# Designs tried in a protein design chat: VH-VL binders against L-aspartate semialdehyde sulfurtransferase iron-sulfur subunit. Part 21

Target 1, 131 residues: L-aspartate semialdehyde sulfurtransferase iron-sulfur subunit, of Methanocaldococcus jannaschii (q57563)
Amino acid sequence: MRKRVYYWTDSEHINKPVISDTILNTGVKINILKAKVEPQEAFLILELFGSKETIEKALNYLSKFGEVEEISKVIKRDLEKCVHCGCCITQCPINVIYMDEDYNVVFKEEDCVGCKNCLKACPFKAIEIFE
Below, E stands for the ipSAE of ESMFold2; O stands for the ipSAE of OpenDDE; V2 stands for 0.75 times the mean of E and O plus 0.25 times the DockQ between their complexes.

## First folded at step 13 (VH-VL; framework fv_clesrovimab)

Design t5 (from s4 with light chain Y94W; at its last look DockQ between E and O 0.46; V2 from the best seeds 0.00; counts 0 for: pae E 4.5 > 2)
Fold by OpenDDE, look of step 13:
Structure t5 (fold): chain C 131 residues (1-131), chain A 125 residues (1-125), chain B 107 residues (1-107)
Amino acid sequence: as target 1 above (131 residues)
Amino acid sequence: EVQLVESGGGLVRPGRSLRLSCTVSGFTFGDYAMSWVRQAPGKGLEWISFIDSKAYGGTTEYAASVKGRFTISRDDSKNIAYLQMNSLKTEDTAVYYCARDTYGSGYEIDYFDYWGQGTTVTVSS
Amino acid sequence: DIQMTQSPSSLSASVGDRVTITCRTSQGISSYLAWYQQKPGKAPKLLIFKASRLQSGVPSRFSGSGSGTVFTLTISSLQPEDFAAYYCQQYNDWPITFGQGTRLEIK
């Protein structure tokens, strides 16, 4: 099983190996999809692998050292509304939106983490939330 | 109304192949993961295969009993999930159900809220 | 794999009776357990999910409880239409596994 989450941590824990400790203490596997590390804070998008029980334990562990938000939604593009303007591309934190050779916007929906940045960026409201 | 209808079952000899279909209606097929669950005569339920929605990666999972022989797939444009069964064995004899998976817990798979009525596969010499 | 063991395998009861079926797991599955009802020649029907949550449309006489490794399905007052087979299912980890089933027969 897998679950994706947003994780924020502050200066108190920025220098602590929280991710590795989580893995070692719970048995979860973690894929870091995105990491923005600054001197005083860090933002991560994590993909957790393991049993649901293990993942739950891991999330509880992470919550001791930072803020955790589950990612349960993904996005879809309304092809009737999309004009391939590309406004959403630069807003994608994990670069799963790109232009193809024909200058069409392409979404790797399967890799979407549901951050909704593209939703907000779309001037044509062509991005829809999938729940 | 949500409906799942299996088809493609029949009598085959060991080593042969068979493809099952699960035609769905009453919901947005592409948004849901699907599973196949089988039930041998007079026996319990056995999960055998899973396919996620494309939105979540379209990943597949298989039970050890069918891995390497069975392939699950889907055609979202036709609202059909498939189970390609190769190298069939006598122990594959069962009623095969397609079932809709849930995302209630935010995971790729949960429980099965809707089931088809099943299609019977008999593997016999 | 997580082994699921139901008890009893079969039981006889009368209309109006209180019936309890138990499902034990070989390892902890938190609350990731579902219960299904299956009548002869019919597809399984979801009754309970998340160990204790009643599926929409299911009569309130059905209830689920438990966490970890021991779970129970209870029918508070058995009705004629409740005579069927019942299965527990874990969805805590791959592969998905079911209990062997409990056959509830009319006494």
Scores: ipSAE 0.671, ipTM 0.878, lowest interface PAE 0.7, mean pLDDT 91
Fold by ESMFold2, look of step 13:
Structure t5 (fold): chain C 131 residues (1-131), chain A 125 residues (1-125), chain B 107 residues (1-107)
Amino acid sequence: as target 1 above (131 residues)
Amino acid sequence: EVQLVESGGGLVRPGRSLRLSCTVSGFTFGDYAMSWVRQAPGKGLEWISFIDSKAYGGTTEYAASVKGRFTISRDDSKNIAYLQMNSLKTEDTAVYYCARDTYGSGYEIDYFDYWGQGTTVTVSS
Amino acid sequence: DIQMTQSPSSLSASVGDRVTITCRTSQGISSYLAWYQQKPGKAPKLLIFKASRLQSGVPSRFSGSGSGTVFTLTISSLQPEDFAAYYCQQYNDWPITFGQGTRLEIK
């Protein structure tokens, strides 16, 4: 079984070997799909492999030292609500959102990994999750 | 009404092939994973094969007892799942059920909420 | 592979009895366990999922409990239609496996 999650740590936990300890304590296999590490925080996209029980234990352990969020299957923008303000552009950690020559916000949805940062940032609630 | 109907069973000699069909109705087939489960005479249930919906990659899984000999497939336009059974052995004699996965936990496979009536395959010399 | 062992393999009981069937797993499976009923010549029918949750349309005399490696199916007051075979199934990890079954017979 496999599951992808977003994982955030802050300066209190950034120097702790959380990934290694999670693997040793649970037996889960972890693949790091992306990492953005700054002096006082880290953002990771993790892919976990194991039984459902093993993955649950690993997520519980990870949550003690950071924030875990599951990756959504589908995101979609409601163009009637979107006013092209651009608030979501800087919130996308993989840079799939940009502004075109006419100042319209464009999503490259096929490259999206479903992290939901843009959904949380949209003041007009124009971004939705569908499964 | 959700319905699953298996067909294609019969009596065959060892080494021969059969193709089973599972015709479904009463739900959007393309959104669901499907499995085949068999039951030898007087024995318990054995899961043997799985196919995911095409929306989630259409991946397949097989029990070790049938891997390399059986192939699961689906035709979503016809609402049919298939089990191609090659190189049949006497140990493959069983009632074969198709079953619908619920996706209740958000993982690939969970438990089976609807089952077909079964089709009997007998492999005998 | 996760081995599933049911006990007893066979059981005789009278209408009105309380019946308990146990399923033991070779590894922890959290609560990823289902129970099925199968009458002779018929397909299995889902009774319980996630160890303790009753499927729609199943009588409330059926209940499930357990977590980890030991699980039970209980019928609180046996009815004539409950004489059947019962199977547990784990769905924690590949491959999906079933218990060997428990036959519940009329005394």
Scores: ipSAE 0.131, ipTM 0.653, lowest interface PAE 4.5, mean pLDDT 84
ESMFold2 (binder alone), look of step 13: mean pLDDT 92; pTM 0.944

Design t6 (from s4 with heavy chain D101E; at its last look DockQ between E and O 0.36; V2 from the best seeds 0.00; counts 0 for: pae E 3.8 > 2)
Fold by OpenDDE, look of step 13:
Structure t6 (fold): chain C 131 residues (1-131), chain A 125 residues (1-125), chain B 107 residues (1-107)
Amino acid sequence: as target 1 above (131 residues)
Amino acid sequence: EVQLVESGGGLVRPGRSLRLSCTVSGFTFGDYAMSWVRQAPGKGLEWISFIDSKAYGGTTEYAASVKGRFTISRDDSKNIAYLQMNSLKTEDTAVYYCARETYGSGYEIDYFDYWGQGTTVTVSS
Amino acid sequence: DIQMTQSPSSLSASVGDRVTITCRTSQGISSYLAWYQQKPGKAPKLLIFKASRLQSGVPSRFSGSGSGTVFTLTISSLQPEDFAAYYCQQYNDYPITFGQGTRLEIK
């Protein structure tokens, strides 16, 4: 199974191998979907792989060194409301929304991190998050 | 009312193929993951396949006992989940249930809150 | 795979009795454990999820407890309609696995 989370860390922990330590101490596998590292803080989108128990342990471990927020996995687009304006594309932090050759907006649902940026960016309120 | 109705069961010889259908009603099918669980005569329950909602990527998983032979799929426009069973074996004889998975834990796999009444598959020479 | 072992395999009891069924797992599954009831020729029915949470519509005489590797289903006062088979199921990791089942028969 997999679970995606936001992870924030500050200057106190930014130089610590927290991700690696989490993996080594819990057995979880972590895919870093996004990393924004600044001198005094870091923001990560993490995809955790393993059993539910393992993932839970990993999240608890991560929480010792930073802030963790679970991300919803499901995004839905109302095709009746969507006009394919593309406003959501630039707001996707991991670039899983794009225009096809017919200028239709396409979502890679399987890669969605559920960050809700596209929902907020949609002027037609055509995007919903399933929780 | 949530309903799951399996169909497509029958008697077949080993090596043959069979396709099961699970027609659902009473809920938004596309929002839910579905699984097939079988029960051999006089035996317990065995999970055999999972398919996630399209919103989650529509990923599929299989038990080792059926991997490579069975294929789970879904047609959200028809509210039907399918189980294509190829290269059937005598040990595949069972009542096959489709079951709806919950998302209460926020993971792909979960417990099953609704089950169909099952369809019987008998593989015999 | 996570092995699920139920005990006992079968038991006889009378109406009004307190009944306890145990499910043991080969490894820790936290609380990701569900209990089902199945009557002959019928589909399984969900009773308990997350080890101890009662499914909506299930009588309060049913309860679940446990965490890690040992779980129990308890019927506080057995009713006539409770005679059936019971299964535990883990959903901590692939593949999903069930216990062998417990047959609860009338004494």
Scores: ipSAE 0.649, ipTM 0.868, lowest interface PAE 0.7, mean pLDDT 91
Fold by ESMFold2, look of step 13:
Structure t6 (fold): chain C 131 residues (1-131), chain A 125 residues (1-125), chain B 107 residues (1-107)
Amino acid sequence: as target 1 above (131 residues)
Amino acid sequence: EVQLVESGGGLVRPGRSLRLSCTVSGFTFGDYAMSWVRQAPGKGLEWISFIDSKAYGGTTEYAASVKGRFTISRDDSKNIAYLQMNSLKTEDTAVYYCARETYGSGYEIDYFDYWGQGTTVTVSS
Amino acid sequence: DIQMTQSPSSLSASVGDRVTITCRTSQGISSYLAWYQQKPGKAPKLLIFKASRLQSGVPSRFSGSGSGTVFTLTISSLQPEDFAAYYCQQYNDYPITFGQGTRLEIK
């Protein structure tokens, strides 16, 4: 079985060999599809291979040292609630949210992979995710 | 309302080919993986093939019993999944169901929340 | 492959009875098990997923329990429309496999 997840780790955990320890502790196989590493945080898109039980154990282990988020959601933005504050821009791991020349926040919804980071960051609750 | 309708079944001699269609409506077909599951007369259910959604590359898998003979495909613009069945054998006689997989689990195959009515394939000489 | 064995293969019962169907797996599947109902000439219908979660629109008299290698589908008060075949399915690992089925018949 194969499962893709977002994995966020922060400065407290970035110096730990979490991926290696996850593999050694669970037997899961992991492919890294994308990595963006900053001095204070890392973002990974991981693809895990194994039985669902093995993947479940691996995700439990990973969640001790960071945040795990499942991929595949449909995003919608409520333009009546959105005030174009831009809080969501840096939260998008694939850069589908940006500010245009008129300072409007633009979502390329068709490129979205369904993470929840922009939803969690919006102070006006203008972003919803549908299954 | 979610609806799946299979077609293309019939009586065919061993060694010949047949193409099944699954026409879907009531949901965004391109977002969902689809499977074919068959049921021989008086027997249980057998998963035989799946095709993943566009978002995950449209990959395919096959049960060992049909691999190399059957080909699953999809046309998202027409909301149709296909099963091309070549080199048919008498043991391929069954009702063939298309089934929609759950959305949002993050796995390529899961359980099936909606099924079509089935189309009957009879392979006899 | 993960082999799925249902018991009993056939069961006779009366309206109002409490009915239990068991599904045993050849290896652990955590809670990745679904139950389906199939009436004659019809497609399967999802009843239970994740071993114990009731699908929307399914009557509450249906329930599921178990984890690991032994799972149970229970119908708490059998109704006339419940006479059908029942199948378990594991989705823990490839290939997806089903139990051989349990036929629930009127006494």
Scores: ipSAE 0.208, ipTM 0.665, lowest interface PAE 3.8, mean pLDDT 85
ESMFold2 (binder alone), look of step 13: mean pLDDT 92; pTM 0.942

Design t7 (from s4 with heavy chain G30D; at its last fold request DockQ between E and O 0.67; V2 from the best seeds 0.00; counts 0 for: pae E 2.9 > 2)
Fold by ESMFold2, look of step 13:
Structure t7 (fold): chain C 131 residues (1-131), chain A 125 residues (1-125), chain B 107 residues (1-107)
Amino acid sequence: as target 1 above (131 residues)
Amino acid sequence: EVQLVESGGGLVRPGRSLRLSCTVSGFTFDDYAMSWVRQAPGKGLEWISFIDSKAYGGTTEYAASVKGRFTISRDDSKNIAYLQMNSLKTEDTAVYYCARDTYGSGYEIDYFDYWGQGTTVTVSS
Amino acid sequence: DIQMTQSPSSLSASVGDRVTITCRTSQGISSYLAWYQQKPGKAPKLLIFKASRLQSGVPSRFSGSGSGTVFTLTISSLQPEDFAAYYCQQYNDYPITFGQGTRLEIK
């Protein structure tokens, strides 16, 4: 099983080996899809692998040292509302949104992790989440 | 009105191939993962494969009993899931159900909230 | 693989009886357990998910409980339409597995 989450660490824990300790404590495998580290805050997109019980234990452990938000499976763009303005492109941390040579905004949905950044950025409300 | 309709079953000799189709309606197909589950005559249920929604990469998994012989696929534009079954064995004789995975859990596969009525595959000399 | 064992394999009961079906797993699955009902010649129907949550449209006489390795499905007062086969399913880890089934028949 795999699950993708956002993870924010606070200033108390930014210099601690939380990822390593989570792996050792639970046996979960973790892939870091993105990391953005600031002096007093870190933002990560993590992909966890294991049984659902193992992932559950890992998320509980991680939540002791930061905040965890689960990523939805489905984000979609409404092509009738989209005017190809490109506001969403800079908000995608894994670069699945780009502008083609005809100036149309393109989503590579199979690579999307459902982070919701693009949903909040669209001025025409063309991006939807299906939960 | 959610509907799943399987087709493509039949009688076939061992070693041959069949392709099953699951035509869906009443929901946005490309949002959902789909599975195939089979039931041999007088026996219990066996999960055999799934295909994830494209939003999470369209990944596939197979039960060991069919891996390498069966291929699951989907055509979101036609609202159809497929199961290509090659090198059929007598042990593959079953009713084959397509099943819709529940929505919004954040995992590839969970439990199945809607099932088709099934299509029968019989593999016999 | 996570083995799922249901008990009993079959039972006979009368309308109005209270029955309990048990599903045991070979390893812990937290609460990632579903129950299905299947009538002859029909597809399975989801009854319970997450061990204890009732699916929409399922009568309240059905209930589920348990966590870890032992789970139960209870029917508090059998109705004529409840005579069917029942299956548990774990969805904790690959491969997805089902119990062997419990056949509930009329005495």
Scores: ipSAE 0.425, ipTM 0.777, lowest interface PAE 2.5, mean pLDDT 86
Fold by OpenDDE, fold request of step 16:
Structure t7 (fold): chain C 131 residues (1-131), chain A 125 residues (1-125), chain B 107 residues (1-107)
Amino acid sequence: as target 1 above (131 residues)
Amino acid sequence: EVQLVESGGGLVRPGRSLRLSCTVSGFTFDDYAMSWVRQAPGKGLEWISFIDSKAYGGTTEYAASVKGRFTISRDDSKNIAYLQMNSLKTEDTAVYYCARDTYGSGYEIDYFDYWGQGTTVTVSS
Amino acid sequence: DIQMTQSPSSLSASVGDRVTITCRTSQGISSYLAWYQQKPGKAPKLLIFKASRLQSGVPSRFSGSGSGTVFTLTISSLQPEDFAAYYCQQYNDYPITFGQGTRLEIK
């Protein structure tokens, strides 16, 4: 099983090995998909691997040192609203949105990290996230 | 009304191949993950394979008993899930059910709320 | 793998009886446990999910309880249509596993 989450930690904990401690204390495996460390705050996108019970324990542990927000795995486009303008493409930090040979916008869902940039960038509100 | 209908079962010899199909209706197929569960004659239930929705990446999982021999797939345009079974063994003899998974807990696989009536696969020399 | 053990494997009861089936797991699964009913020649039917949540359309005489490694399915007042096989299923981790089943027969 896997779970993706946003994780924020403040200046009090940015210098603490919170991720490593989480792994050692719960047995979960964590893939860091994104890390943005600033002097007063760290923002991470984490992918947790293990049993549901293990993942939940890990999330509970992480929540002691920062804020956790679950990332939806379901991103859908409303094809009635989408005009394939491509505005979402430039906002994807990992370049998993592209236009095909027919100039249709295509999402590589398997590689999506759920950052929601595309949702915010869509002028037609054609992107929906289901949690 | 949610419906799942399996097909493709039959009698085959060991080492042969067979492809099962699960045709669904009554719900948005591409929003749901699907699993195959089998039941040998007079035995219990055995989960064998899972395929996620495309929205979740379409990942697949297999039981150790069928890994490397069976392949699960789906055609969302046709509302069909498939199970390609290669190198069949006598112990693969069972009723094969397709089942709809739920995302009740936000994980890729949970419990199965709808089942087909099953298709029988018999592997015998 | 998580082993699922049901008890008893079979039992006889009468209409109106209170019946309890137990499912034990080899390791903790939190509440990620489902119960199914299966009649001969038919597909399994979901009864309970998340250990204690009743599936829509299932009679209220069915109930589930437990967490961790011990779970129970209870039928408060057995009806004629309840004689069947029952299975527990964990969905805490791969591979998904089922109990060996409990056969509920008419006394």
Scores: ipSAE 0.729, ipTM 0.909, lowest interface PAE 0.5, mean pLDDT 92
ESMFold2 (binder alone), look of step 13: mean pLDDT 91; pTM 0.939
OpenDDE, look of step 13: ipSAE 0.721; ipTM 0.901
ESMFold2, fold request of step 16: ipSAE 0.022, 0.200, 0.366; ipTM 0.640, 0.682, 0.747
ESMFold2 (binder alone), fold request of step 16: mean pLDDT 91, 92, 91; pTM 0.939, 0.939, 0.937
OpenDDE, fold request of step 16: ipSAE 0.726, 0.722; ipTM 0.909, 0.906

Design t8 (from s4 with heavy chain G106D; at its last look DockQ between E and O 0.58; V2 from the best seeds 0.00; counts 0 for: pae E 3.0 > 2)
Fold by ESMFold2, look of step 13:
Structure t8 (fold): chain C 131 residues (1-131), chain A 125 residues (1-125), chain B 107 residues (1-107)
Amino acid sequence: as target 1 above (131 residues)
Amino acid sequence: EVQLVESGGGLVRPGRSLRLSCTVSGFTFGDYAMSWVRQAPGKGLEWISFIDSKAYGGTTEYAASVKGRFTISRDDSKNIAYLQMNSLKTEDTAVYYCARDTYGSDYEIDYFDYWGQGTTVTVSS
Amino acid sequence: DIQMTQSPSSLSASVGDRVTITCRTSQGISSYLAWYQQKPGKAPKLLIFKASRLQSGVPSRFSGSGSGTVFTLTISSLQPEDFAAYYCQQYNDYPITFGQGTRLEIK
């Protein structure tokens, strides 16, 4: 089984080997899909592999050292409302939203992990995320 | 009304191929994962294959007994799931059910809330 | 693979009896366990999921319990329509596996 999660830590836990300890304590396999590290925090997109029980144990362990949120796997943009302003681009931590050569905002929705930052940033409410 | 209807079963010699279809109605097929489960005459249930919704990448899983010989696929525009069965063996003789997985955003296979009535496949020389 | 073993393999009972069927797993599956009823010539029907949650439309005389490696299906007062085969299924890990079945027959 596999599950993708949004995970981030703060300054209290940023120096801990949380991923390694999670693997050692639970036996889960972890793939890091994205990582963005700031001086006082880290933001990760993780993909966990194992039995459902193993994944549950891993998520419980991870939550002791940071915040875990399951990732929505569907994003949709209403092209009638979108004016290509670009407000959502800087809010996407995994860079699936970009401006093309003609200054149109493009969503690679197949790569989206559903963090909801772009939805809250859109001044025209053109973005929906489904679970 | 949720309905799943299997078709394409029949008598076939070992080593040959057969394609099963599962036609669905009464729900948005593209949102659901599907499985094939078989039952040999007088025997219990055996899960054989799974395909996730396209929104979740359409990933597939197979039981070891059929991996490499069977291929699950789906056509969401026609509301049909398929099971291509190649290199059939006499031990593949069974009633084949298609089954709908529970609704959710998780890529995980769960339990099966709706089942078709089954189609019989007989593999004999 | 997670082996599922049901006990008993068959049993005979009368209308009104309390019946208990046990499913044992070869390794822990948390609560990722479902129960199905199958009547002769028919497809299985979901009764219980997540070990203890009753599926919509299933009579309240059916109940499930257990976690880890031992699970039970209980019918509190057997009715004539309950004579069927019963299967447990784990969905904790691939491959998905079923118990060998329990046939419940009229005494």
Scores: ipSAE 0.357, ipTM 0.745, lowest interface PAE 3.0, mean pLDDT 85
Fold by OpenDDE, look of step 13:
Structure t8 (fold): chain C 131 residues (1-131), chain A 125 residues (1-125), chain B 107 residues (1-107)
Amino acid sequence: as target 1 above (131 residues)
Amino acid sequence: EVQLVESGGGLVRPGRSLRLSCTVSGFTFGDYAMSWVRQAPGKGLEWISFIDSKAYGGTTEYAASVKGRFTISRDDSKNIAYLQMNSLKTEDTAVYYCARDTYGSDYEIDYFDYWGQGTTVTVSS
Amino acid sequence: DIQMTQSPSSLSASVGDRVTITCRTSQGISSYLAWYQQKPGKAPKLLIFKASRLQSGVPSRFSGSGSGTVFTLTISSLQPEDFAAYYCQQYNDYPITFGQGTRLEIK
C-alpha cells in the first residue's frame, strides 16, 4: 500500500531527522517526492509505503513533529475541454505533466500527488479532482 | 442497480489459456478499482488480482499463485474488466468472481461491496 | 502474508439464537477487516467493513467488533435466511487474504 501526504516542518524540527526516525520507529518506507527546505521551514511531499496500519502509525508519528495533510490521488482530465495549452505543466510540483512530441499534454497519473495545482491552473476547467 | 456479470469460463486443458470478462453496469466503471477473487470447489475465497482506476494510475497487483501467468486489464469505454489466464493449471479450477473495490479509503485496495455471480473455470487433462 | 483463522469452522444454531464468529489474524491489521456472507451457489455479500461498520442494507442484527488481531461477527437473533457461510477478509496489506470460512447450519 502507498499513501501520499504533504508534510510541513518548522524551525523547531527542521534540523531533526524526523523522516529517518519515522522510518525506524514504524517500519514504513518513505519516498521523498519533493523537498523544499528553507532556513526556518520545510515543505515535503512524501510517499509512504507499507501496510495501512504501518502507514497510519507513520502519519501519527510525523504529526508529532510537523503538519501532515493527506493528498487526494484522483485526477481526471476532460479531453473534450482540454486544448493542450500546457498551462498545467509548469504548476506541477513533481513534473508529472509534460508535452509529447505531438504537443499533447500528457499526465503520468500513476505518479500524480493530487495537489490540485493543475486544476487551478487550467483556464478551460478541464481538470477534475475527486475527493 | 450495480451489476457485475462474469463470462468466459469453461473447460480447458492444462497449459492452455482463457480470458474472462466482467461486464459492469449501474455505476461509473472508470471511477472504481476492480478485483478478481476465485473459489475452488468446496474451498474458501482467494483474492488473485487487482486493477486500480485510471484516475489512480491503473496499477495492478497479483497474488503469488497467479503472478506471471494472469493479467488483469480493463476497457473503460466498454465497461469491462478482463482476466487473461495463461499457462493454466489444475489448481486454477474455481469459480471466478469479479468484485468492485471500494473507495472508502485513501488506499489502493479495500473490501468488495459488489460481486458478480461468478464464472466457472475447470482445468483438467 | 497475513493469515486469517476463523473459529469455529462450523456451528449449528437455532432461529433466535445469538451467534458469534471469531476471526484471528497472524499480525495486527488495525480495523481493516471485512465480513462476508455467502449462500450456496451465490456470490459473497458484504456485511461489515472497517471491523464494525454495517454495510448499507444489512440488517441491524449483524454487528462486528474487534481491532488488532481478534475480530468477531455477531448475529444477535438468528433468522432463517442467516444460515450460510461467513468469511472474514483483511485489507491491511497485500496480498488480500480471507479466513477459511465458517459454516452456520441449522440445528
Scores: ipSAE 0.628, ipTM 0.861, lowest interface PAE 0.7, mean pLDDT 91
ESMFold2 (binder alone), look of step 13: mean pLDDT 91; pTM 0.939

